VHH binders against Adducin-related protein C1289.14. Designs and how they scored, part 27

Target 1, 324 residues: Adducin-related protein C1289.14, of Schizosaccharomyces pombe (q7lky2)
Amino acid sequence: MLSKKFTPLSLKNAAKCINNSLRSTYAITGVNLTRGLATNSKVDPKTYAPKPEFSSIAVREMLRKSCLHEFTDEEVATRIELAAAYRLFGLEHWNENILNHLTAKVEEPDGTASFLINPYGLRYGEITASSLIKVDEDGNIKHPGVTGDVFGINRAGYVIHSAIHRARPDVKSIMHNHYPYAAGVSCVKHGFLELAQTSHQSGPVTYHDYHGIVVDKGEQKSLAEDIANKDILILRNHGIITAAESVGAAYYLMYQFLAATEIQTHASANALGDMNNLFIPNNKLVEKTFDVTREKHFSGAKYGIKELSAYMRLLDDLDSSYRT
Key: E = the ipSAE of ESMFold2; O = the ipSAE of OpenDDE; V2 = 0.75 times the mean of E and O plus 0.25 times the DockQ between their complexes.

## First folded at step 19 (VHH; framework vhh_7ocj_1)

Design ii3 (from hh3 with L106T Y110D; at its last look DockQ between E and O 0.46; V2 from the best seeds 0.00; counts 0 for: pae E 3.0 > 2)
Fold by OpenDDE, look of step 19:
Structure ii3 (fold): chain B 324 residues (1-324), chain A 124 residues (1-124)
Amino acid sequence: as target 1 above (324 residues)
Amino acid sequence: QVQLVESGGGLVQAGGSLRLSCAASGFKFDWYAMGWYRQAPGKQRELVAAIYRSGYTRYGDFVKGRFTISRGNAKNTVYLQMNSLSVEDTAVYYCAAGHEVLFEDTRSGDFDYWGQGTQVTVSS
């Protein structure tokens, strides 16, 4: 019961010595030294670019890098071939500045399909295997390569390729350009005419009407219907597409078709506006030539393989950097 | 064997309609422009309609919007829808396959393939 009286120790009033003194208000006149260092970023004439990330220095630095070690051997091969095709288009001046697109399908380890496409902003002569961007069917970037984070892709252009890739699982590579002679053929009602032997080798062509630059879902469907099983699609008032089972085949189809359109242009001009001045091969002859050159593998290899290989050797002699 | 088989012809009253079909086989249909010609008794064979591989169409002057040619590539068939028929349209109608430029200046001997023709008779 013991009531022990815990005595409340009187904690004494320690004195508030409010020493007021030294508010020396050093009015640090904040010299707003925000003198904006007008980084007089003096334009360097040697390195200047309208956008620094697109400068020669920046782009070269990116292109020195390789990411090929990240991919399967099959993808690496496809990247190299596609890069070669881009360089060849550039050499031949088949591309419209930085526009147009070449795509190639790659198989992912999980069995899904991805597609390689160019960075939108590189010259075709700058394209390397590592610079190619990997995208899914919808154009979402799966792997940017060494430049894709800076340049991105042309989504509007890819929509056309995507539609065809979806419709044609047999197609590995699609190539598109606006080569003037081919575009010219796309602007006339009679379309492409197989007037010479070169023209007979490219195969049957199909046509798609011009609906403007925007490709909607409806147009994708119509595009798929129009291309059907053909390897050459003429986009009216626009340009040309080749679609084939390999990068080499797509490339060589493009070569033959573009040459054919040049021949058509010259022949038409030389005819002086009179069709009776033309020697017009009958379609049986055209078919015969096609069968010999395409159906029977006249070259002794798959279509486009020798042709691409030969010009890859040319690229190696000129500039092998496309391989990196 | 190459065949162009016309069908859909027959007897129709003036103002009526017919749809002709031409089924193609034995050749690569996609390589050819297709067309319809007609020949009336005592008259020369004349172009009715042509459809190029490009999808471009052309018609004889007498058609005046009454006829429509179409191509079914998936079926290797060409069609001729004929509306507002008149007694003057009575003829044998022939399907033809050839080069696009041959339809600009009809030389019947220059075409690669011809059908046997189908009789169209329009009664008053």
Scores: ipSAE 0.385, ipTM 0.731, lowest interface PAE 1.5, mean pLDDT 88
Fold by ESMFold2, look of step 19:
Structure ii3 (fold): chain B 324 residues (1-324), chain A 124 residues (1-124)
Amino acid sequence: as target 1 above (324 residues)
Amino acid sequence: QVQLVESGGGLVQAGGSLRLSCAASGFKFDWYAMGWYRQAPGKQRELVAAIYRSGYTRYGDFVKGRFTISRGNAKNTVYLQMNSLSVEDTAVYYCAAGHEVLFEDTRSGDFDYWGQGTQVTVSS
């Protein structure tokens, strides 16, 4: 007998849906340029969008294009890795609709740095290597990719990334989200607690006070000061940032840290409101675990390389279009 | 070798001030919450102040706003500014390093590191 058992699903008849699709087809075929200006009076359920340039058809047409031939091999590789990270964030639901951002630095042939970021208006699951927008340090578009003339970037969201990239030339990739467990930890005075083995790979974290949605020039300087030389910045009452030497490292650090914040949440709840009810690891053991896993490359490769590679294979099995 | 070395203790008149320092070496200072405990002869060791890596601070009830803990990660040093000292503040003051929760846990003695202590004597 089969090794898996499935509960049969109830099916419902959908005869009325067929009728509506025929009406949509008819409406499209009635459009004629010589008939004048009255062609927009009927909504087509198959093609409607709040703005035509944001429609599924328009966006899919843009995303089928590739501009990768225009870039160096190093930039193409970085674009593929960052697009993969966006897809993985989307699969894990680490994104908050279209609002958060991931960035990666690319070295231009003239030695200056440029930065890749998502088009503001695409879901993380739609991101491709060619859809990424290249900006200078100030957020001015240097190359729009295949969608950037329509969507642009979220300049307000980019400011945090640019402040850190400017202060940290060693950082290749910065990732940010508002994942509930991490945001929850950002709201408590004690901050992040290394309670379990999973959390020991994070290393020391730093903190930045909440100053509202808008990040001005003064806050940009304090962001740079607050992250210092660390890989994780907790934005109080907001979320978290990982900053690392590669896309893979920033991604996997986010993976580990988000899991650690969830563990902290559960451990704190299980302690029945009494912190004396927690088993506390000695920081010497935390340091040793960090050294083995992060600094000495226990996996045999730089942190994040094997991990990103493994999940890129998962993406390839599901939908390899991020590579376009 | 791992060391926590306290300094800045001594004799002071009531109402006076002292600034204690605890210099750390031989371990990764920015991985630890830091704090100060004190012990007078015949008394139990009690928390004076703690500062977490998050910047969160807490103080023993007897401090009553008179003391301020701070840390300089660049210098691997924890400071305790003590103002308005009274004879009841006379004790040996110890620096401690460990996980943040240990500074909340009244039953714990499992700090990773302790200093040798510095004597503070407040004369009337």
Scores: ipSAE 0.441, ipTM 0.771, lowest interface PAE 3.0, mean pLDDT 84
ESMFold2 (binder alone), look of step 19: mean pLDDT 81; pTM 0.826

Design ii4 (from hh3 with K28R L106K; at its last fold request DockQ between E and O 0.63; V2 from the best seeds 0.00; counts 0 for: pae E 2.9 > 2)
Fold by OpenDDE, fold request of step 23:
Structure ii4 (fold): chain B 324 residues (1-324), chain A 124 residues (1-124)
Amino acid sequence: as target 1 above (324 residues)
Amino acid sequence: QVQLVESGGGLVQAGGSLRLSCAASGFRFDWYAMGWYRQAPGKQRELVAAIYRSGYTRYGDFVKGRFTISRGNAKNTVYLQMNSLSVEDTAVYYCAAGHEVLFEDKRSGYFDYWGQGTQVTVSS
């Protein structure tokens, strides 16, 4: 059935124009994007140091420099040897952190004596020939090297060295540390005991009473008196000093003495607190051993020269930067 | 020639004092610990006092503060000041030089050097 064709009504027209220009001035409230000034954290994790002047970058830059051209050949040689000694102390862990000191005497062209010492703040493994600071007898800096303007010196530590250098014109180099075995010996009343062959080679020792960290003029005098003509000074309750005619001699003497004190420590421990358990050395034999190894230039060179030279070669293989 | 020469011994009354000296020669005095031993008739040798190279001093139990050992390296001499002496202190006193560890009773025979001794007699 039915078809109904419902018709598509056409409704056309009414286009009217209503113009009304409502210029709604959308005040674009400028969102002041307060770009949170990312406080550019001034801290660079890769380069941060507690003090910028002591940063890895700053220190490396200093240590790349050389001032060796400013010195005599003799001083250059001394600087290189002393720098080597510092590096060797570092390798052996003979130093207490950044403390302790090794010094070497330098003769100036005018005939006066100056002394080389480490910048206070470098690791021993960082020390170079140019990083060493030249000072007078009073510890005034004569030449800062490449690091002295930043690090300075430990004046308190230098006073001990100065006192001994003044008292001992025959001494070219002084080395001081607090190595535990040696410091241990400094804390016992009976002192150093020459218990083994190694110990027989160190030579005679002398003792000085502990007066604290600060060394006054009176103590300087007493230090001079106590060191006398000996090359090893035991500072009671403190540490040890080696003093010798060369950097190499001072270094090797330190090696010998530290080994000797280690032996004493082990022997004492193995003796179980009873000295009767120790084999007793004949002092005459000790003297003989000393004389053979020291006075007769047992190595075929002056004491410490071959030894330092050998270990300088080691340093050259590891890191030769100490030479600059 | 190595020599240790004791002096200062003699006869003294009880309560008196003596100062013994041992003059050393012919060896490196400063390389040795020094000490005094004594031997009474029929008794064993015993340690009186020792002074180590470090300056450490040791005394026999019988000393009880009466004696003082000292050394003068410049003169190569060791001294024993003895006060408040008693009859029991009568003995020959010997000076000895050696390693510090030797100043134990069991090792008294192994010293490098001995003096000839000096007689000390204390009368009642």
Scores: ipSAE 0.733, ipTM 0.866, lowest interface PAE 0.6, mean pLDDT 90
Fold by ESMFold2, look of step 19:
Structure ii4 (fold): chain B 324 residues (1-324), chain A 124 residues (1-124)
Amino acid sequence: as target 1 above (324 residues)
Amino acid sequence: QVQLVESGGGLVQAGGSLRLSCAASGFRFDWYAMGWYRQAPGKQRELVAAIYRSGYTRYGDFVKGRFTISRGNAKNTVYLQMNSLSVEDTAVYYCAAGHEVLFEDKRSGYFDYWGQGTQVTVSS
């Protein structure tokens, strides 16, 4: 749910909301009591922020700017798609506050790869194509986007993405969240169960054990080994990752898989604690169903293209600013 | 053409060990849970061990920690390490492939694929 309202204050308001005060030479007058006052300031309830550069006014001013003219057509398209994905994650509440991350690969004119990721401090609903930060494989900033030096990236969060991007040159986009039903499935020994038609569209999944919040070089290698050539990685006791050839494919795979984990949760509960109460799909039919959904002629376009396009139209109806 | 081919059976003395293998071909191995069943003459087929795609394992009560199931997805093979064998373990051992939930219910006849079996004979 995004709601944009006209602000009651001028857009020219400064990043800080407190007026400066002039120092006084009161030391030699009867008004010496004001000498102890550091500033003559008043908190403005409409614009206050704990730190002026993070204020609504300051951030909105930066986010109105565009730097898209600086980039290739390929990068501009990728930035718009990834910004849309961030907005859609926000609408679905698939994000965790400002944490977690979505990335997309961009090929530079010189043939090297760069990666786009959100500024650490923006809500998913605030992301624009120009706000995305471009980094190298190691997370060093190559282009800070329109927020400049204000936010940077969450390097700890990027490590998981970089490990997979390095191991999988075929992957353009990686998406991660802690959606409760998927996180719940990550906590059970049985793992993911393909119980319904929606589930059959996800394909096989892989698993990675929880090693704490810090991901070192050894765990980076095991992440790459564990995902192998698959598109879905369940991070035990943590969450999930989708990895795909396009932003649209990664987004729609996340959509399908999260729905599948919710189905599993409800089916398991409705089985009255007895797995014998479940109807079990024929795995040959599971494979056929998956293959059909991946055929171009099934939907008239590659997997995820129509789906991302449809939801981009939803975003355009609500707030098209992600395109900036 | 789907095949599950068991190997590693044979004659072994009580207290000994065997390692069974089941090589799979003609289907997408990493889409299936795998398991082992056994059947002695005149007895009902019973679950020995199962391993899910998640790595979760399940064992028949009679195993009592003596057997270990594992799978090698790169080789499309499932293994059963059997230790401390006794004459009661004498049976034909069958490899099975199917949905994970089938290893949690009693409907063993509904698995997608079965092997032809391998004889394990434990002598005194």
Scores: ipSAE 0.520, ipTM 0.808, lowest interface PAE 2.5, mean pLDDT 84
ESMFold2 (binder alone), look of step 19: mean pLDDT 82; pTM 0.839
OpenDDE, look of step 19: ipSAE 0.619; ipTM 0.818
ESMFold2, fold request of step 23: ipSAE 0.441, 0.468, 0.436; ipTM 0.780, 0.784, 0.772
ESMFold2 (binder alone), fold request of step 23: mean pLDDT 82, 81, 82; pTM 0.839, 0.835, 0.839
OpenDDE, fold request of step 23: ipSAE 0.706, 0.692; ipTM 0.861, 0.851

## First folded at step 20 (VHH; framework vhh_7ocj_1)

Design jj1 (from ii1 with K106R R107S S108G G109Y; at its last look DockQ between E and O 0.73; V2 from the best seeds 0.00; counts 0 for: pae E 4.4 > 2)
Fold by ESMFold2, look of step 20:
Structure jj1 (fold): chain B 324 residues (1-324), chain A 124 residues (1-124)
Amino acid sequence: as target 1 above (324 residues)
Amino acid sequence: QVQLVESGGGLVQAGGSLRLSCAASGFKFDWYAMGWYRQAPGKQRELVAAIYRSGYTRYGDFVKGRFTISRGNAKNTVYLQMNSLSVEDTAVYYCAAGHEVLFEDRSGYYFDYWGQGTQVTVSS
């Protein structure tokens, strides 16, 4: 949105097309009008955008392209999975428009790690596997994806993900949002409560204090310290983060945890705000449920794989373009 | 075997300080809220302090800012710093582990785990 990189190529292509059209008109019909007919620079309501490079036509032209042939099979699979997760976040309205980024780690052929993130300016519903931007650990673009003429990354948003990816080499995917029930739980002193069976997949959650919109280097270190080796970080007065060993696991953990925060909200309201009116689970059963859900014996597959797969089929029924 | 082992009790003069520790073993410490209860002879157990996994703390009304609870998850230990002790603080102090809601429920002595207690005696 703030980048000047996007303007030159779009303007050059447009000017070239317009000049060719005018020349053809003169050749076929002769001179219609030398100075007057180019009707008053009117806005075209079908194509108008606040900036031409952000228009539906310009963006759809970029998203029609694929760059998947440039990547390993493993990276292509990761790109498809992460694009699906973006689409699913959009369908569930877990995103704030174009904010609250999702990332996934990719192992490069030389053994180094790179990270995928959305172009800042696309809706989650527009994300495709080829549109994802690949960055290094510091957020420098290694491959811009197919939208490289128009969009970069939200560097401030990536800093949170980078801090955790750097501290947790076991984590493949990190997901963040400000979903109202989760944000609401982040605002209460007693924190998250494992009240119902749905809640028991979360495990011990961790907490990080609100330090404002800008994440500086000191907060990056404390973010890493606060999440420790856990899968869920509640950002007080802000939102939540999930971190997991696969895209499917990070997605499904987010799905279950957001549902759990909604359950807590309803349970607290039904109890009229009196914690004494709540039935509490046996913690040993909570621990057992958590352990069981992480074993493939429970579902027959690793955590989140069947669940992501099922919802990818939903996406395919609705619009499979995320696979591009 | 699950154990909660209190230490740091003993005899102290009024106005003095003690630091209690409760070492936990045999269970997943970071899955539990932790707290301290006390019981004097002929009295009911009463909440001294609790610390939730979120870091939220609660104190019994009689504490009046004199005690501080903390936890070290890496060391599986919960602490109670007791300052400005009076003879009324003389009791056996017990460590407890359970769901956060149990520390909100005044009738909820049904915690998952209890320690054996450590004696605190405050002399005049």
Scores: ipSAE 0.315, ipTM 0.719, lowest interface PAE 4.4, mean pLDDT 83
Fold by OpenDDE, look of step 20:
Structure jj1 (fold): chain B 324 residues (1-324), chain A 124 residues (1-124)
Amino acid sequence: as target 1 above (324 residues)
Amino acid sequence: QVQLVESGGGLVQAGGSLRLSCAASGFKFDWYAMGWYRQAPGKQRELVAAIYRSGYTRYGDFVKGRFTISRGNAKNTVYLQMNSLSVEDTAVYYCAAGHEVLFEDRSGYYFDYWGQGTQVTVSS
């Protein structure tokens, strides 16, 4: 029901007056402290990288570009093969972090030798044919490209490769890693032992003493002397090097040798610390196996050709971007 | 034909020195560890020294720093420098080639190749 209306009250009044005056125009000279708004460029969590030049966006854009049209057919082929080898190392986890190096020799039109090496900063899985950096014998970048400008090369690592390339003109490709089983072999006094058929395909090995991180050119002479004419160099307390006439051959040797070091490790473990528990193959048989597999082209082609080709097909199925 | 030919043996007075040499031929030298064994009359053959392909060297307990084994790659030769010789060192010394493992706990029965031996006689 109830309606109630209540009404009124008016209250009117109070009007008044007060006064005028003093517009004191204090010209507050507004010191426009243009506080340079430091555009606090807020970190974008989607694109952030410790260094912008190494961001996913920047690196991906870089790697999409091909410069292969700038090179000879021979160099293009070498770049593709070497890039494949890098991808395969990555796939197999043969590399330590972003370290280690694979190199390949390129003959320039003027007859000089150049070498391809990885940008220091790329994962092995990111390496493309165009991303590889061309250097001279001293490690100076000859064709910087975008990757050369951004990443550069690991000069310390190249010192070893340079020494061997200089000493071995027959060598086209050198591969280096610190694969744990191989590094393990490099830490024992008796060294590498050809215990199984897999081992017999690698060939004879040589050794180089540990001198720390190779930064000095003085060590180049000793490296050259130690590798001599061998294809596999064990760097004591460090890792392994394969050196061969092609990228495929170097890859093949690396594959076989690393597998052999795994076998040695397993066999040693199974021997329970007693070497008398090992079946030791006759060295005549070792030599025979080596001759059949390496010298007589058991596969119907030079070693490494079929092997690298097969795994390039695998890479094509997985990610063909290494060819860019 | 595979051959290991020892040389450098002979008669020496106690306290004297000899250098034995073993020249290898007819096989790929780079595939083999090399070593020296000795056998005295009426005694068992025993390891004197071994050098692995890695450069690692092993010595018999009786050597006590007196002997040094070394390898000459260019000439496929292994050497045994023997210093401070004693009458007890009198034996036929044999050069052997084989797998590294064979030089550890094994008596050498399974070595691939043996030399004919060289006589070392130490007089008092």
Scores: ipSAE 0.695, ipTM 0.850, lowest interface PAE 0.8, mean pLDDT 89
ESMFold2 (binder alone), look of step 20: mean pLDDT 83; pTM 0.848

Design jj2 (at its last look DockQ between E and O 0.54; V2 from the best seeds 0.00; counts 0 for: pae E 4.8 > 2)
Fold by ESMFold2, look of step 20:
Structure jj2 (fold): chain B 324 residues (1-324), chain A 123 residues (1-123)
Amino acid sequence: as target 1 above (324 residues)
Amino acid sequence: QVQLVESGGGLVQAGGSLRLSCAASGFKFDWYAMGWYRQAPGKQRELVAAIYRSGYTRYGDFVKGRFTISRGNAKNTVYLQMNSLSVEDTAVYYCAAGHEVLFEDRSGYFDYWGQGTQVTVSS
């Protein structure tokens, strides 16, 4: 089960870290950093973590628990879908550790809106439906899930999502990352170019200027204004956001858009940086392609639903624990 | 029906200013880059200014900082502020809508064109 997880970037980074640590040890100390001779260490190689509550055993025990019985059927479905999206982001390496989050809106029995987000401290590959933390619009925890007492949420990361959720009652799910091809497009003045058929599913892209890591109330308002009623917001010099009516739509739009930014990167390189070397598609065709691909019956269901379902089956083959 | 309607042209003395407007209707304005082209009698049509959906702008070399293009997406309108006009700027100015990658020598990429507005600069 655990052997099914794909972690090529994680393994590569771990190898670098280990090598650097070994060289540093030999270069820096006049004393070997061994455990003391006068103590019986209680370090257990199988369970050690920098803090015991973060250990693999402690975390796995929490993640095996389910709290889904506490929620409505609609919330349970949303939790499973969002957990799947987290797992898929992890498999695609679309996640960037601390700075990225995916959210989904749920309606409480009293008619108020709440929001699901990952616990701060879990890898995307560890997320389960029960591990998701439920917060109000202001980020106050309404239900910690099975790990929220240990990890909580990244409140700074949630602020961007809440700004858009407040302004867009039609949006159920917001997804954000700093994927290099998309972040690269966010750094160029002409922005995103709809060069290939894959690119044409994105629709009109909107832009928001970079104001630093901290998002204050003024920037929250301008974020909402800049995305308007569109599905994709490019955060200049930062990353991108998709916002959609369902988790599946937000996920599949991210899938298509990230692929499109990669295509643009390759096309630009093949054109040797000279835009005169590009074949430029007719905009009427681009618009028609968008309308066709977004039609409910084009894929046999609403945008993203059939596609998320297919990738949930992939996850089930690999590790269905996201459903817990 | 698709329409691009230019206004603001006319007669002006050299050194003067004009502000051209182009009102767009009948298509999804947000999907298009917008541009201004000009054509003097007996000459080829040439790019004056273009503005991408991103807000990025490009200008023909002859503009030399004198013109500014902008767009108001809420009003489906594109503008061209023209300062320090000279006799060589006399032409019919056309509004155009097309693909994000605008090439000044590739007017064939534009899907829609206005009827034009005359700008005449007198010495």
Scores: ipSAE 0.265, ipTM 0.689, lowest interface PAE 4.8, mean pLDDT 82
Fold by OpenDDE, look of step 20:
Structure jj2 (fold): chain B 324 residues (1-324), chain A 123 residues (1-123)
Amino acid sequence: as target 1 above (324 residues)
Amino acid sequence: QVQLVESGGGLVQAGGSLRLSCAASGFKFDWYAMGWYRQAPGKQRELVAAIYRSGYTRYGDFVKGRFTISRGNAKNTVYLQMNSLSVEDTAVYYCAAGHEVLFEDRSGYFDYWGQGTQVTVSS
């Protein structure tokens, strides 16, 4: 309905007032303090990293690039195999953080030996064939690439590997980790025990006493002496090393040995603190098993070839970027 | 043929020393822990000393720091240095090869035994 109207009001008024006063133009020379706009580089939550060079964006871009065309076919093959081994360690969680090392020997055209090692800072799951850093016997980077320049190598870790490579020209690949079950075995006085068939494939082991973090070249001599001609070195209170004639062989030994240490741990636990509760295999049978598996090529190929090949196929199915 | 051949035994006066040797052949030495047992007349065989592949050593309670077992890299040999010998140490000493676990309580299950060497300590 309703209407309501109301009204008008008018009011007028005019008032004029004049006043003139003298705008003294004090030219305030405004010193434009160009406050240097501190470009407050606003942290981008999507891309932030503690160091920009280690950001997801930077590292991914780095790892997309291949430099394999710069190397011989032999080196390319070695790089791919070693990268595969790193990825496999990552998948199995055999590595401690970004630590540990796998190395492979490369023969240079001039007949000298170089070695491939991981960039110190990459996860094992990120390692590619091109990302591997080439070093000489002393750990000097020969072919830094972008990964070498950005990450470098763990020199302390390489000291152990270099000692063994120098002492063992028959060894082409060395693998090291601190897998908990293996490290556990390294902490007991009786050491590694071949309690099951899985254990019998590893072969004889040797031991090296703990002297702290290996940074001293003096320890290289003792390492060389202790490993002697064995393929497995237990570093007391530290971890395990496998050394073999190929990347695949070193990987195979690592697989078998780590599995064996798990078995030893479980068997020991089930023995309830009494060694008399263990079934002890006859050492003749242990030796026989070793001979069949390692010496007679029971698998139809040299140990490590079929194994690494099989797991490379797995990696290809999961993420083939290790080949880059 | 597997052989453990003991040597170094004999007659010694109380307070004297002997060094026993065990030469191993016919098997892969690196696969075995090694040890010494002794057996006195009318007594049971008892552990004297063992050395594991890890280098860990064990001794019988009666040893009390007097004996030292060691492994030689050359010629697959294990040694037993015996010092401060007493008449009670008179026994046949045997070299044994076997699994580490067997040196704990399973003296009867070793893979290989030597023929033994006589140690006689006179007063």
Scores: ipSAE 0.588, ipTM 0.802, lowest interface PAE 0.9, mean pLDDT 89
ESMFold2 (binder alone), look of step 20: mean pLDDT 82; pTM 0.843

